# Ledger of designs, part 322: VHH binders against o26223

Target 1, 191 residues: o26223
Amino acid sequence: MKLLWTSQHIKVTVHIDGKVSKMDVLEAIKTRRSIRKYQDREVPEELIDKILDAAMCGPSAVDERPWHFIVVRNREMLEKIPEVHPYGAMVKDAPVAIIVCCDSSLEKIPGFWVQDCSIASQNILLAAHSLGLGAVWTGVYPLEDRVEGIRRLFSIPEHVIPFSVIPLGYPAENPGTRDLFDPDRIHLEKW
Short names: E, the ipSAE of ESMFold2; O, the ipSAE of OpenDDE; V2, 0.75 times the mean of E and O plus 0.25 times the DockQ between their complexes.

## First folded at step 22 (VHH; framework vhh_7nfr_2)

Design AB60 (at its last read DockQ between E and O 0.87; V2 from the best seeds 0.68)
Fold by OpenDDE, fold request of step 23:
Structure AB60 (fold): chain B 191 residues (1-191), chain A 124 residues (1-124)
Amino acid sequence: as target 1 above (191 residues)
Amino acid sequence: QVQLQESGGGLVQPGGSLRLSCAASGFTFSRYDMSWVRQAPGEGREWVSWISYGGKDTFYADSVKGRFTIARDNVKNTLYLLMDSLKSDDTAVYYCARDLFDLYAEDSSPFDYWGQGTQVTVSS
C-alpha cells in the first residue's frame, strides 16, 4: 500500500495551558520533555506518518540516510521490550513505539550513522511533541546487551543495528519545562 | 519485595584485594542492570561501576578503572565487585543498586533499590 503523502498541514493545536497554540520549532525544542506515562489512547496512523516523515528530514553524513524505522503497535511485542531493555518499562504502557535502526550497508562514512540516527531520533521526539504526543528516547546502542536483545526480539538482520526505542503516546504526565541554557558553555572566538 | 544484600566487605591493607557480593531477590535479576555505589565518610555517594543485565557491558568510574571489575551471575542472582590494588581512598560503604540506567534520563533517579551496604576499610 503506497502511503499517499497527502500534504494536509495538520495544524496540531497543542493545548499548552488551555490555549490552542501552533507550536513553532523553537517552542517544540524548548518545551519538549521525556514522557514516560501515556493515556490509554491510540495514536492515529496519520500522526505516526508525520513523525516518520520528520524523522527522515534530518541531515545525514554525505546524505547516506542509513536509518530504518520499526513501528511497533503489537501489544505483546511492546510488553516484551522491557525484557531486553531494563529502562524500557514505560514501553509496555505506550500504544506505539518506534525503533530507530541503522542499515550498515547504507553507511558511506564509518561512524557517522550514530549522528544520523540521533538526528532522526531527536526529530521523532520533537515531531511527537509538536503533535501533542509524549515520547522518550530510550538508548539501545551502544549497549551490546540491549542491541542484541532488540535485534533478537524483532529479528533484525545482523547488518542492521538497533539504535533507539522511542515509545509514544498521548501524555499522562506533565513534567514541566526546564531551562538548560548555560552561558558558561558558550565561548566567543576562542576557548 | 526487592531485596539487595551486600557482603564481602572488611579490613584490608593497601594493595590488597576484596570481592564484594550482592545477593538479589524479589525481582528478575537477569533483566536489570546493576551498579555499585560507595559512600566514604563525610562524602556523598559515588557511582563506582555498572553492568548490563546480560553482563556484556560494563562501565567504571575513573577512580576505579583498571582496579575494579564488576561481574554478575544471573543464575545465582548475584552481583560481584572484584576490587584489586585497593587504596585508602577506596574506604567506604559499598552499596549494590538496581540500575534503571537511561542515557537520556531527565528527572529520573538512576537507581530504585539499594542494599544496606558493606563496609570496606583500606588501612595499613
Scores: ipSAE 0.686, ipTM 0.862, lowest interface PAE 0.6, mean pLDDT 90
Fold by ESMFold2, look of step 22:
Structure AB60 (fold): chain B 191 residues (1-191), chain A 124 residues (1-124)
Amino acid sequence: as target 1 above (191 residues)
Amino acid sequence: QVQLQESGGGLVQPGGSLRLSCAASGFTFSRYDMSWVRQAPGEGREWVSWISYGGKDTFYADSVKGRFTIARDNVKNTLYLLMDSLKSDDTAVYYCARDLFDLYAEDSSPFDYWGQGTQVTVSS
């Protein structure tokens, strides 16, 4: 005699996903802040991989994709960055930093690499934020002292231009959101 | 223990020149970007010029571009402002400031240490 299994109930479970797995893109853009204090906590390699994947998803001039990324975890190297980057003092306290670079041999349209690397840099900031990390864009290009200093410190070849240094880690500060919307910057139909 | 001491101010006629100096001590001067900032009577502080820690990059406010030159001597730990073609509008107290200038900064004060200032007066 075969017993009939009568449970045909489809159970719909309402899942409350973590903020990182379901952060809306507009929320990420609006809530991202520069984070300069980090927990003494390692950032897993898989998160760095996700961040760099996101960085490379940005558009670039004629799809030239001129970017290269240096991932810095070595404590000695991180501690030397302030010697060549006056604003980068917090980098010595970060568990990891990403250096965004342009390889000029990949340029297809001269001079558009700045926009290309800016897009990649912003994607790094947004992706880090969406993963529960904090980051800050510290400027390198076009300041000659910083470009030369970072190039020297990381043995970056002459045809490669360091663009930005982005320290990141689990945040140890929580600056609030900002309301920066300015209707006077919006022009309908013409200036 | 950061100390910034300005000197070289004074009274000059329009079209005249002055050289301001700022002696720095208590920190590694060659690791920091520096600025000159001025404050006219009854007015807020106005940024004038900036120089990178190695001296290779400089920026100027539009009001002084072409007339003022910022320079630094990292051996003598001294910042300079060479002011030419002075106008009455340049009358102000001039301050040397250690500058935390950065691109895309959104919540940092740009100046963390200031000097006492030196008076520049351009009078008819």
Scores: ipSAE 0.636, ipTM 0.850, lowest interface PAE 1.3, mean pLDDT 88
ESMFold2 (binder alone), look of step 22: mean pLDDT 82; pTM 0.827
OpenDDE, look of step 22: ipSAE 0.353; ipTM 0.720
ESMFold2, fold request of step 23: ipSAE 0.568, 0.542, 0.584; ipTM 0.828, 0.819, 0.830
ESMFold2 (binder alone), fold request of step 23: mean pLDDT 82, 82, 82; pTM 0.831, 0.829, 0.829
OpenDDE, fold request of step 23: ipSAE 0.641, 0.645; ipTM 0.848, 0.848
ESMFold2, last read: ipSAE 0.493, 0.551, 0.545; ipTM 0.801, 0.823, 0.820
ESMFold2 (binder alone), last read: mean pLDDT 82, 82, 82; pTM 0.827, 0.829, 0.829
OpenDDE, last read: ipSAE 0.666, 0.631, 0.433; ipTM 0.855, 0.841, 0.777

Design AB61 (at its last read DockQ between E and O 0.75; V2 from the best seeds 0.64)
Fold by OpenDDE, last read:
Structure AB61 (fold): chain B 191 residues (1-191), chain A 125 residues (1-125)
Amino acid sequence: as target 1 above (191 residues)
Amino acid sequence: QVQLQESGGGLVQPGGSLRLSCAASGFTFSRWDMSWVRQAPGEGREWVSYISYGGKDTYYADSVKGRFTIARDNVKNTLYLLMDSLKSDDTAVYYCARDAFDLYGEEDSSPFDYWGQGTQVTVSS
């Protein structure tokens, strides 16, 4: 029996009327896209707080929770980020960016901080999307130039590792949705 | 206008060496990651090597690891590819590309936003 997964195109009706439609978690995951264009509109602090709360709700290895977050709203600083992050060009156009960092002194098991900060970063993206914002994960770690660039720019201590820069804002683009399901990547019981 | 101009290609024998150069202009070269990409006849474009804007990070395709070296001179606005132990399979047009490297990019995102015209490298006995 070929389970014809009819791709029900969940029409995410982005109601223009500012009502953040309550997006369920699966919808958020499936419909999230990288957003690199933003409206000239400030993001309320309340939304950033919700996003940061979500960022801290993910699991971490042995509950080490090594993450720190730098919230950047200063226009001058946002405009400087592209100087040390080539992919970060869109950051200058965002009303706010979150820099996810690892405090290495909090790491309990070596290497898992990457997973931890990845989870936090992804939660930021999902939360932002669910709240009607657009965001994009711009990679910092493990590129040394970017890591050091961000570190210097924000006077981040040596034991703290910049991991990602995530600009956020109300989206000024709609890239559409992607179907990334690949049954060939699923193995039952064994490879 | 962003411009990338490759040079240094040519005909070499197997086991030979070449040095490619890419002259960059129209942008702040020292702020951009760069890559070399090649395309053999009838084949798709193959990423060859990456270098970060400060030169601290370098990566290579498995096919060229240990043989090729990417470098840059940010004062001269020039990208280099040192190619040693060349093989017939290295025959291709080599392109310099400005890298918009996204570690977590999406399929619709191009890793490169600008390319040169390329320089021909032919490895033949």
Scores: ipSAE 0.662, ipTM 0.853, lowest interface PAE 0.7, mean pLDDT 90
Fold by ESMFold2, look of step 22:
Structure AB61 (fold): chain B 191 residues (1-191), chain A 125 residues (1-125)
Amino acid sequence: as target 1 above (191 residues)
Amino acid sequence: QVQLQESGGGLVQPGGSLRLSCAASGFTFSRWDMSWVRQAPGEGREWVSYISYGGKDTYYADSVKGRFTIARDNVKNTLYLLMDSLKSDDTAVYYCARDAFDLYGEEDSSPFDYWGQGTQVTVSS
C-alpha cells in the first residue's frame, strides 16, 4: 500500500506554459502509433487542454474552423460507445475520449469540412503522443450507422456531424516504429 | 462461440443468379459490421462486399459493383449476398466474415476476426 500510495501521487512533468514539447515534430510523426490499451490512470485536464489547443491550430478551408469537440470522461457514457460503434470496444477502457465534430452552420465552402476535421483529428493524435499519451482514431464519418449512433448517444444536434471518436490515455502497449517509405509512390515531374 | 455458416452456393450458368445466406450465432449480430470475402482457385482471398451493423452503409469491390447486393436481416441474424449477372470470374468459395472495420487501423492483421467455412459458387464456362 505504501508504494501504491506514493505511485498514485507521482506527477509527470508537463509544460503547460505554452512552450512546445521536447519531442521533435518529425519524431512524433514517425513514432506515433494507434494505441488501444491504456493504463488505469487519469489524464490530467491540463493535457487535454493542450491537445485541444493543438487540434484548433490546423488550417481550415477559408479559415472556416468548423470543428467542435466533446470531451467524454464519464464512465457510463464511455461504456455505451461500443453499443453504437463496433470498432469502439477499446473506448470503454479509456480514461477519456474526444469526439471531433463539424458544425455545418460554420461551413463556408461545401464539402471541405472533412479535410478540416481530419486535420484537427491528426493534430490530436500527434499532440497526445508528444505528451506521453496514446490514442487511436476510430472512424465515424462517413458511416451513417456510426454517425447516427454517436449523434443519438451524445444528443448531438442534426446540423452537427460527429466525425471521429478518439479514445486516449497513458499507453499500456508499445508497438514498434514502422518504416513505410515506398519510393514507388513518388513521381517526379509527371505520373 | 461465434459461428458463421454460409449456404446457397452451387453450379450456375453464366448470366445466372444466386442468393447466398450466412447464419450467425454466438454474438449480438445486430451490433457488428459484416463482409463477404471470396477465394478463387489458386488465388488469395478477395474482399467482395461490406454492410454496416444497421444496414445503412454498403460497399462493393469494383469487380462486382452493380451486379451484387449485400443485405442483412437483424431479426433472423442472417447475412445475404444476392449475385446477379454471374460470370466465370465469380467462381470461388464465398465466406461471410465478421468485420472489425477500423477506418484508420494500423494493425498487421486482417480486419476480419471471425470467418465462416465458406460455400462454393461455380459459374460454368
Scores: ipSAE 0.579, ipTM 0.828, lowest interface PAE 1.6, mean pLDDT 88
ESMFold2 (binder alone), look of step 22: mean pLDDT 79; pTM 0.795
OpenDDE, look of step 22: ipSAE 0.656; ipTM 0.849
ESMFold2, fold request of step 23: ipSAE 0.509, 0.513, 0.495; ipTM 0.794, 0.803, 0.786
ESMFold2 (binder alone), fold request of step 23: mean pLDDT 79, 79, 80; pTM 0.796, 0.794, 0.799
OpenDDE, fold request of step 23: ipSAE 0.660, 0.652, 0.633; ipTM 0.854, 0.852, 0.844
ESMFold2, last read: ipSAE 0.461, 0.552, 0.508; ipTM 0.772, 0.818, 0.803
ESMFold2 (binder alone), last read: mean pLDDT 80, 80, 79; pTM 0.798, 0.798, 0.796
OpenDDE, last read: ipSAE 0.654, 0.638; ipTM 0.851, 0.847

Design AB62 (at its last fold request DockQ between E and O 0.66; V2 from the best seeds 0.00; counts 0 for: pae E 2.4 > 2)
Fold by ESMFold2, look of step 22:
Structure AB62 (fold): chain B 191 residues (1-191), chain A 124 residues (1-124)
Amino acid sequence: as target 1 above (191 residues)
Amino acid sequence: QVQLQESGGGLVQPGGSLRLSCAASGFTFSRYDMSWVRQAPGEGREWVSWISYGGKDTYYADSVKGRFTIARDNVKNTLYLLMDSLKSDDTAVYYCARDAFDLYSEEGSPFDYWGQGTQVTVSS
């Protein structure tokens, strides 16, 4: 017996405290998982706006804010991403993807844009999760084949570096929570 | 059905060279990143080298840098490992492997398909 995917097979309930935000920040961090299966359900533009607002709230080296975002909803474009990203198969099934880019002309201090765009990318994952969405960070930079492939597909200029592709949608899976705390990684006063 | 077939192993003296090949079938080879992984007698598996689907990106374990070269031919659907300056601790079964998950996958095993392996023995 095969099950055809429908938006009705999996429901995800996110508990939200109205006194703080839609989800407590520690809860969001601890419960966020990579989600690669999505419901057949559109993501409202308003939620993408909130996610990108959150992405831009991160600190950056000397406040350089080098990030740019490409929002991809066009089905034909989403279906082309796997052709240049070997592990982006789930992107074709997502209702939307966000491409995080660095505009190198905005760098004020060389070499810190990777940290800056990583912060923005993680904020996208957490904000999506807090809004009841699932997402996954698929790596682009520093792999030259992926960088060139994504740049070519989206007509990204050479001074702009695609960093990550983040498909997102209402989740159709629940991988569960992991316990990753390792006290051996903690050093008091010195190594 | 995905298949990976290694060849080119053998017995070689220290300082010698070998060229391993891996023939791929049952999938679009040029769309996947590939690795060589080895397993020495009585030890766990050790990642050796990785190459991106287009061949532009390569990475090597510190133990083999400067001695081994990974390459691929997307027309012949073949992965290669050129091994130079072989030494005794390179003795292992060498496997061709296809990557299963992206960098930030949160899953344990990074490889979904493996070849049968080819034995490389470096002895004096």
Scores: ipSAE 0.559, ipTM 0.824, lowest interface PAE 1.8, mean pLDDT 89
Fold by OpenDDE, fold request of step 23:
Structure AB62 (fold): chain B 191 residues (1-191), chain A 124 residues (1-124)
Amino acid sequence: as target 1 above (191 residues)
Amino acid sequence: QVQLQESGGGLVQPGGSLRLSCAASGFTFSRYDMSWVRQAPGEGREWVSWISYGGKDTYYADSVKGRFTIARDNVKNTLYLLMDSLKSDDTAVYYCARDAFDLYSEEGSPFDYWGQGTQVTVSS
């Protein structure tokens, strides 16, 4: 049975208009793109709350839930992020950013916090997209230049590790769709 | 205009050392991660080493770990590759490349600019 993956061009009709179209999970996953351009429009707190709720819904190693979130709306702080994180240049143009952090004191099994915070970060991206927002994952950990820069800027304690910076906003770009399916990466029963 | 210019290549015997330099201009060098990439005859381009914009983070291909050292001088706008214990398999054109995209890029190749390359030949 040749699974003819018909590339249904899921037209992500990003309804720019405030109607939160209920996007199904698969659609959200398949149509999500990194968005680095944002409209001059505020993101309602209610949407941020929903995104943060989603961020905390993922599993974590032994249910350690080591994640913390810094929500940044202050324009001055948003503008300073690119100074310590050059590849976060788009953050200055976003109305809000979420910094995902790990509290190492909550970690029960060493090293799994990276997976935990990754799950949280991805959920932020998916939730944002499903709500009609654009976002991008800007990596921080494990790059020391970035970790230290963000730590200093936000006075993050030593036991707390900044993991990612995720700017969010209403998208001002449409990068289009991509097909990343690779059947060569699928192995049946054996490698 | 963004420019990258490699230098320091040459002929060296196995076990020898070379120091490559890449002079950068036309952009704020200190704000970009940089890579060395090499291409051997008849082979594809191989990533060799990476350094963060601030120079605190470095990564190496397994083939060069322990032998090569990437460094940068942000005041001089220069990228370096110190190559020790050179082997015949290190023979290639070496390119410096600017990393234009963040780690989680969906844009394919992270590099937007390349130098002309410098030839490194390791032969007895």
Scores: ipSAE 0.689, ipTM 0.863, lowest interface PAE 0.7, mean pLDDT 91
ESMFold2 (binder alone), look of step 22: mean pLDDT 82; pTM 0.824
OpenDDE, look of step 22: ipSAE 0.601; ipTM 0.830
ESMFold2, fold request of step 23: ipSAE 0.347, 0.360, 0.460; ipTM 0.741, 0.743, 0.794
ESMFold2 (binder alone), fold request of step 23: mean pLDDT 82, 82, 82; pTM 0.823, 0.824, 0.821
OpenDDE, fold request of step 23: ipSAE 0.644, 0.688; ipTM 0.850, 0.861

Design AB63 (at its last fold request DockQ between E and O 0.67; V2 from the best seeds 0.00; counts 0 for: pae E 2.4 > 2)
Fold by ESMFold2, look of step 22:
Order: structure tokens, then C-alpha cells, then sequence
Structure AB63 (fold): chain B 191 residues (1-191), chain A 124 residues (1-124)
């Protein structure tokens, strides 16, 4: 006799046939991959709004919420990003990119903004994935050439620090999932 | 076609200095981060140093910090490694390498093109 076990999972929004359905949050985290090839297809503004709403839901040091986001859809601007970011080739081909920034005037605890903006950046990746989009985190901070280049290109003021550039779009590749669990990284009670 | 050509290796006494050069062609050199990598006899390849495309950011392996300096000339399309205070442990073939992926690469080796290498031998 077969035994069948069922349980409810926490679901995250899944884009199916123009309808939004929830996806299990663990499934979303485990199946998200960096996507660097995109369809020639516009991303609706409402999806970007949902992604940025999710980005701002992350915890931050002392609730400082130091993040600001630049949404880039202009083709000429997207095509200039590779001039100041050596790994920005896919950004040129993306229908949209999000630049995650820290406004240092919002910092309450020095030096924690990197964690704060990392949380926002990862939330963007997960939210995009849950909506049927692909994205990749391309690094800007702490590399001075990239920080200065992005700041110059987008007229970012001196007290605002560009952290990451995240191109996104409907995926045109499937790199597949990977099993990365490594029990040697787990230490019980002590190192 | 991407080409990287190292030069400046040779035999040197302990405590001596060498300057390695890497001539780059076939790509827009000034838009790429670059590295030096070395391989000692019987060993795997060891990353040595990295420089950002504009030259403002540099990083070094702990084994060479304070002794080696990476630099680039984007007008001449040339990468450099100034090696001071050389030790016998620095004996290796030194390669110029082009970085192919972002710092957060998930999928592949960060280097897609390598030079032929230049031999550095520290006498003892």
C-alpha cells in the first residue's frame, strides 16, 4: 500500500496565463538563477512596481531603509552602461534595469548600508523570479571605477552610493538548478 | 581575436625586482578588468593580483601583498606587474588573464583568455 504525504507550502506569486498565483517561498529561493539573456519583450510597469515594493520590505539596520532605486528603461541609457561596467553587456540587451543605491543621509548606523542594500537587491531577484522574470545582480560597490562611472552616467549626487545594477526581463535562457547544499559548512554548537 | 602576450620574465636573485608586461589586442582593453595568475612547478594556478578596467581598484593575494604592484596603461593597452623583494617561492610561470564575469559569477571560471606566460625564476 502506498502512503501519500501532503502538506501546505508558503506560496509566492507565480505568473501563469496572465493570472498571478502564489509560489512556495522555499521553491522560489531554491530555483532562482542569474539570468543574463532576455526576450525582446517589454516588462510592464506594474511588475516593476511589485518588485520595488518587495525590495523595500527587507529589514534594515535600525530600520534606516537607506535605499533608493533608479529604474532605467531608456535604450540610450541602457546602452551606455557597458561603457562604465565591464560586465554590463546583458544590461544593454535588457528591457529594464534597476540601480540600487544608498542615500548616506538616511544612514543611522555607519557601515550597515551594504547589508541593507544587499537585502534589497536579493529581494529584487526573488520578486522578479516569482513574477516569471529573470534577473542578475551585477556588482558596482565597492569598486571605485564602477561606482564613479555609474554615478557620472546617471547624475547620482555625491552622498548617494550606487550599489548594484540589476538588469531584468523575460528570460531567454534556462541555466537549470544546482544542488549547492554543503553539510561541511554547518557547525553545531562550536566551529 | 583576443591576444595576450606576456614579457619581462627572467632569472633574478632573491630580493631582486622584475617588471612584467602584457600586451593586449583584439578587444577593447580599457573596458575589461585584468588579472595576473601564476603557476609554480607541480602546482595548480594561483591568482596573484587584479585591477579594475580604469585602474582605480586593485587587489592582491596575501602571498604577494606589499611586494607586488599591478598597473595598467589603457593608452598602450598594456598590463603590468611590478615585483619587488622576490623570493624563491615566487618562481613560476606568470600569466596575464582577462576577467570574463562579474565579481558575483555563479556559473563559470572568471577568466576566459590567457597569455602564453612568462617564466620568472628566483635563484634561491
Amino acid sequence: as target 1 above (191 residues)
Amino acid sequence: QVQLQESGGGLVQPGGSLRLSCAASGFTFSRWDMSWVRQAPGEGREWVSWISYGGKDTYYADSVKGRFTIARDNVKNTLYLLMDSLKSDDTAVYYCARDAFDLYSEDSSPFDYWGQGTQVTVSS
Scores: ipSAE 0.558, ipTM 0.821, lowest interface PAE 1.7, mean pLDDT 88
Fold by OpenDDE, fold request of step 23:
Structure AB63 (fold): chain B 191 residues (1-191), chain A 124 residues (1-124)
Amino acid sequence: as target 1 above (191 residues)
Amino acid sequence: QVQLQESGGGLVQPGGSLRLSCAASGFTFSRWDMSWVRQAPGEGREWVSWISYGGKDTYYADSVKGRFTIARDNVKNTLYLLMDSLKSDDTAVYYCARDAFDLYSEDSSPFDYWGQGTQVTVSS
């Protein structure tokens, strides 16, 4: 199914604190939290498309773009993910999950695919948040059991490495914001 | 009800070995990552070792790396800690903990259940 690029600027008005505000990139970054509770509400395909578009907008080493995405909406499959991902308990409650994978055949420089898929995963989280969705990054790679578990569950080829599982949904929790700024981690000119 | 019961602790001389066991019940053991945690007298709890649900992945604290081996038998619902070359500094109560480890956890403790612990004393 060819993802029809509908150019509609969905002004996702995220009600933060009861105010309709356009979430800018800094706001998205600063206010993003891991969301593990979701409403019993479907996520429109249009939002998933936007999220996936964002996922592919990040840089990659030598522009290798090794990422693939499995979009999972099937309830049975979502319910099985926790069986191979102990931290993935919330996945069964999400209306959708994105599995970020690396196609090793696309890798041009060894080892950078982790960075590439990390960037893609983070963009998924930020995009989801900016669109009024909650998401959480559940780690798969480099844990071999989780990698193999996800691979087996989704019949992922051997040359493709599952990297992360990201459940998404409308948030049913508000964990608040965190201030993680630490000036002691900033060094000017030298350590 | 989730239950974890440690055993195998005791008094051992420096350089000695012990094998701790943790019997798990009340949950599907083979689907959960597990950890050993210890608490020395007057000290906080220290993570010791972690093992994935399938046993393919293991991690160790620097303090025990090369000396301790974490293992599991999913058929027996048992977690093990093989402790070799024991030192006085290894003296602690050792706890088995169910671990929902994730690299990007923000607010949740990686451990949700603990056993009662087993005492390990390393002394000449």
Scores: ipSAE 0.646, ipTM 0.849, lowest interface PAE 0.7, mean pLDDT 90
ESMFold2 (binder alone), look of step 22: mean pLDDT 81; pTM 0.806
OpenDDE, look of step 22: ipSAE 0.498; ipTM 0.793
ESMFold2, fold request of step 23: ipSAE 0.382, 0.452, 0.406; ipTM 0.750, 0.781, 0.762
ESMFold2 (binder alone), fold request of step 23: mean pLDDT 80, 80, 80; pTM 0.806, 0.803, 0.803
OpenDDE, fold request of step 23: ipSAE 0.621, 0.634; ipTM 0.843, 0.844

Design AB7 (at its last look DockQ between E and O 0.68; V2 from the best seeds 0.00; counts 0 for: pae E 3.3 > 2)
Fold by OpenDDE, look of step 22:
Structure AB7 (fold): chain B 191 residues (1-191), chain A 124 residues (1-124)
Amino acid sequence: as target 1 above (191 residues)
Amino acid sequence: QVQLQESGGGLVQPGGSLRLSCAASGFTFSRYDMSWVRQAPGEGREWVSWISYGGKDTWYADSVKGRFTIARDNVKNTLYLLMDSLKSDDTAVYYCARDAFDLYGEEDSPFDYWGQGTQVTVSS
């Protein structure tokens, strides 16, 4: 059984046997959309591993790699996330979510962990998309209520900061593509 | 049905103070971020202030920063806006809005429900 996801310009063929057509990196970037509706279908562990591998391949400040990842498949926990994360309603409908965290003890230079975890989060989104999955970045940091909520829910230690919650699944929507290129945002040599 | 009802608006002199309230019903208030939005005559809507569902996080527009305070009582299902040092430019209809802001979302509207608004007029 082949699941074909057709975007306006990109056909992603997902095979039940786990073989997925590969997107080139520019295609993945340009065609990625936030997906908040998911099929009632499990995401194979192999795909999650690939996504997490991608998440860890991004650069980090002085190679500090401060990120940790909580993979959540437990239905009860997924259903609780919206209680502490407004606008995370879609998480309850996802078969899996990845919580990206920063271990502050791994920071070599203060403050860059936000960039590091952002890169990791974006790589998760891109990797998911390239693998025929849909995902959305739900922001946790720097909102204290959300940070604390996720922390409590997952018993995250104080030195570890939850950064983002990313639900993933096979997409049950097609929001289409967006053209976001704006030449007015490009300045040559000077502002 | 989600309902938001603003109150507390009125006529006040420059430098005066008002306290707006928004009574929320029809949803779990404590699970939603809330905002105040205002619209002056002939102007677009301006996002005034935001508060997280637990009340720990707040945001203010530069135009009201240091003068306005957003607060909430999740037991009473009520959102507040304390407005001090009011200026003529603060004259507007003030709306309570339920926040639908997805920080990394791609949707156009950061709010999904609005009250009817309450008129605030600052005039000498």
Scores: ipSAE 0.558, ipTM 0.816, lowest interface PAE 0.8, mean pLDDT 90
Fold by ESMFold2, look of step 22:
Structure AB7 (fold): chain B 191 residues (1-191), chain A 124 residues (1-124)
Amino acid sequence: as target 1 above (191 residues)
Amino acid sequence: QVQLQESGGGLVQPGGSLRLSCAASGFTFSRYDMSWVRQAPGEGREWVSWISYGGKDTWYADSVKGRFTIARDNVKNTLYLLMDSLKSDDTAVYYCARDAFDLYGEEDSPFDYWGQGTQVTVSS
């Protein structure tokens, strides 16, 4: 099935494959794990669009929305990432990676872009998981060697800061869930 | 194969200095972040310091910040820890470790290879 459009520009979404697929948000948060092994299977462009839409739904400081995203599918480029990221070996095996960046020209409040891009990065992980994909956040900022390497590799201009590299694909591993709740981290009324 | 060999430990007075070395072989040293980890008698392992593969980024545990300096020589494939203002609390076996996984903590162990360790004893 496909999206139906009327002459009055009202969008009607119909069920695909006869079912609506969704995951409860608390389930997604609790069950998301870093996935570093992927099937040899392409990720449809439509899923990447949904993931990036979710990434941009996060709050940002004074609505500055400083984020930009580089979508990398080119095999040669993916294979070069390990040269500038020592723990990015799984990126060469991923069908696609998303690089989350800050455009500093969009900052309205100095220094909050790190929180802003962190929110976008986590939303990418959760959205990917909810769509049946696996992903992992590989750290770039604030490690200067990684920032410089990624900037050089992708021709990222000086005013744009690469924050994270997130490879993703259909998972080929299942590390299982963890029970991480710790009541000693909870303080009522005061520290 | 992959080998990490520490040296430079010894007995030193409080306030003294030591330089530890770790000779690396069997892998492309310049492509890995590296750490120093220590273990005092009867204690668990304590991460001490970390250096990025190109040497531009360094981090230190609060217990050693300002007193210890991590460095690397990617031509000689050697990791260093310069230890100044040593205290009795610094007495431990010091290990050179190769970081295998990113810093985000979902793995049981961030290190895949360890040296045999070198003893540092700060005499009281």
Scores: ipSAE 0.357, ipTM 0.724, lowest interface PAE 3.3, mean pLDDT 88
ESMFold2 (binder alone), look of step 22: mean pLDDT 81; pTM 0.810

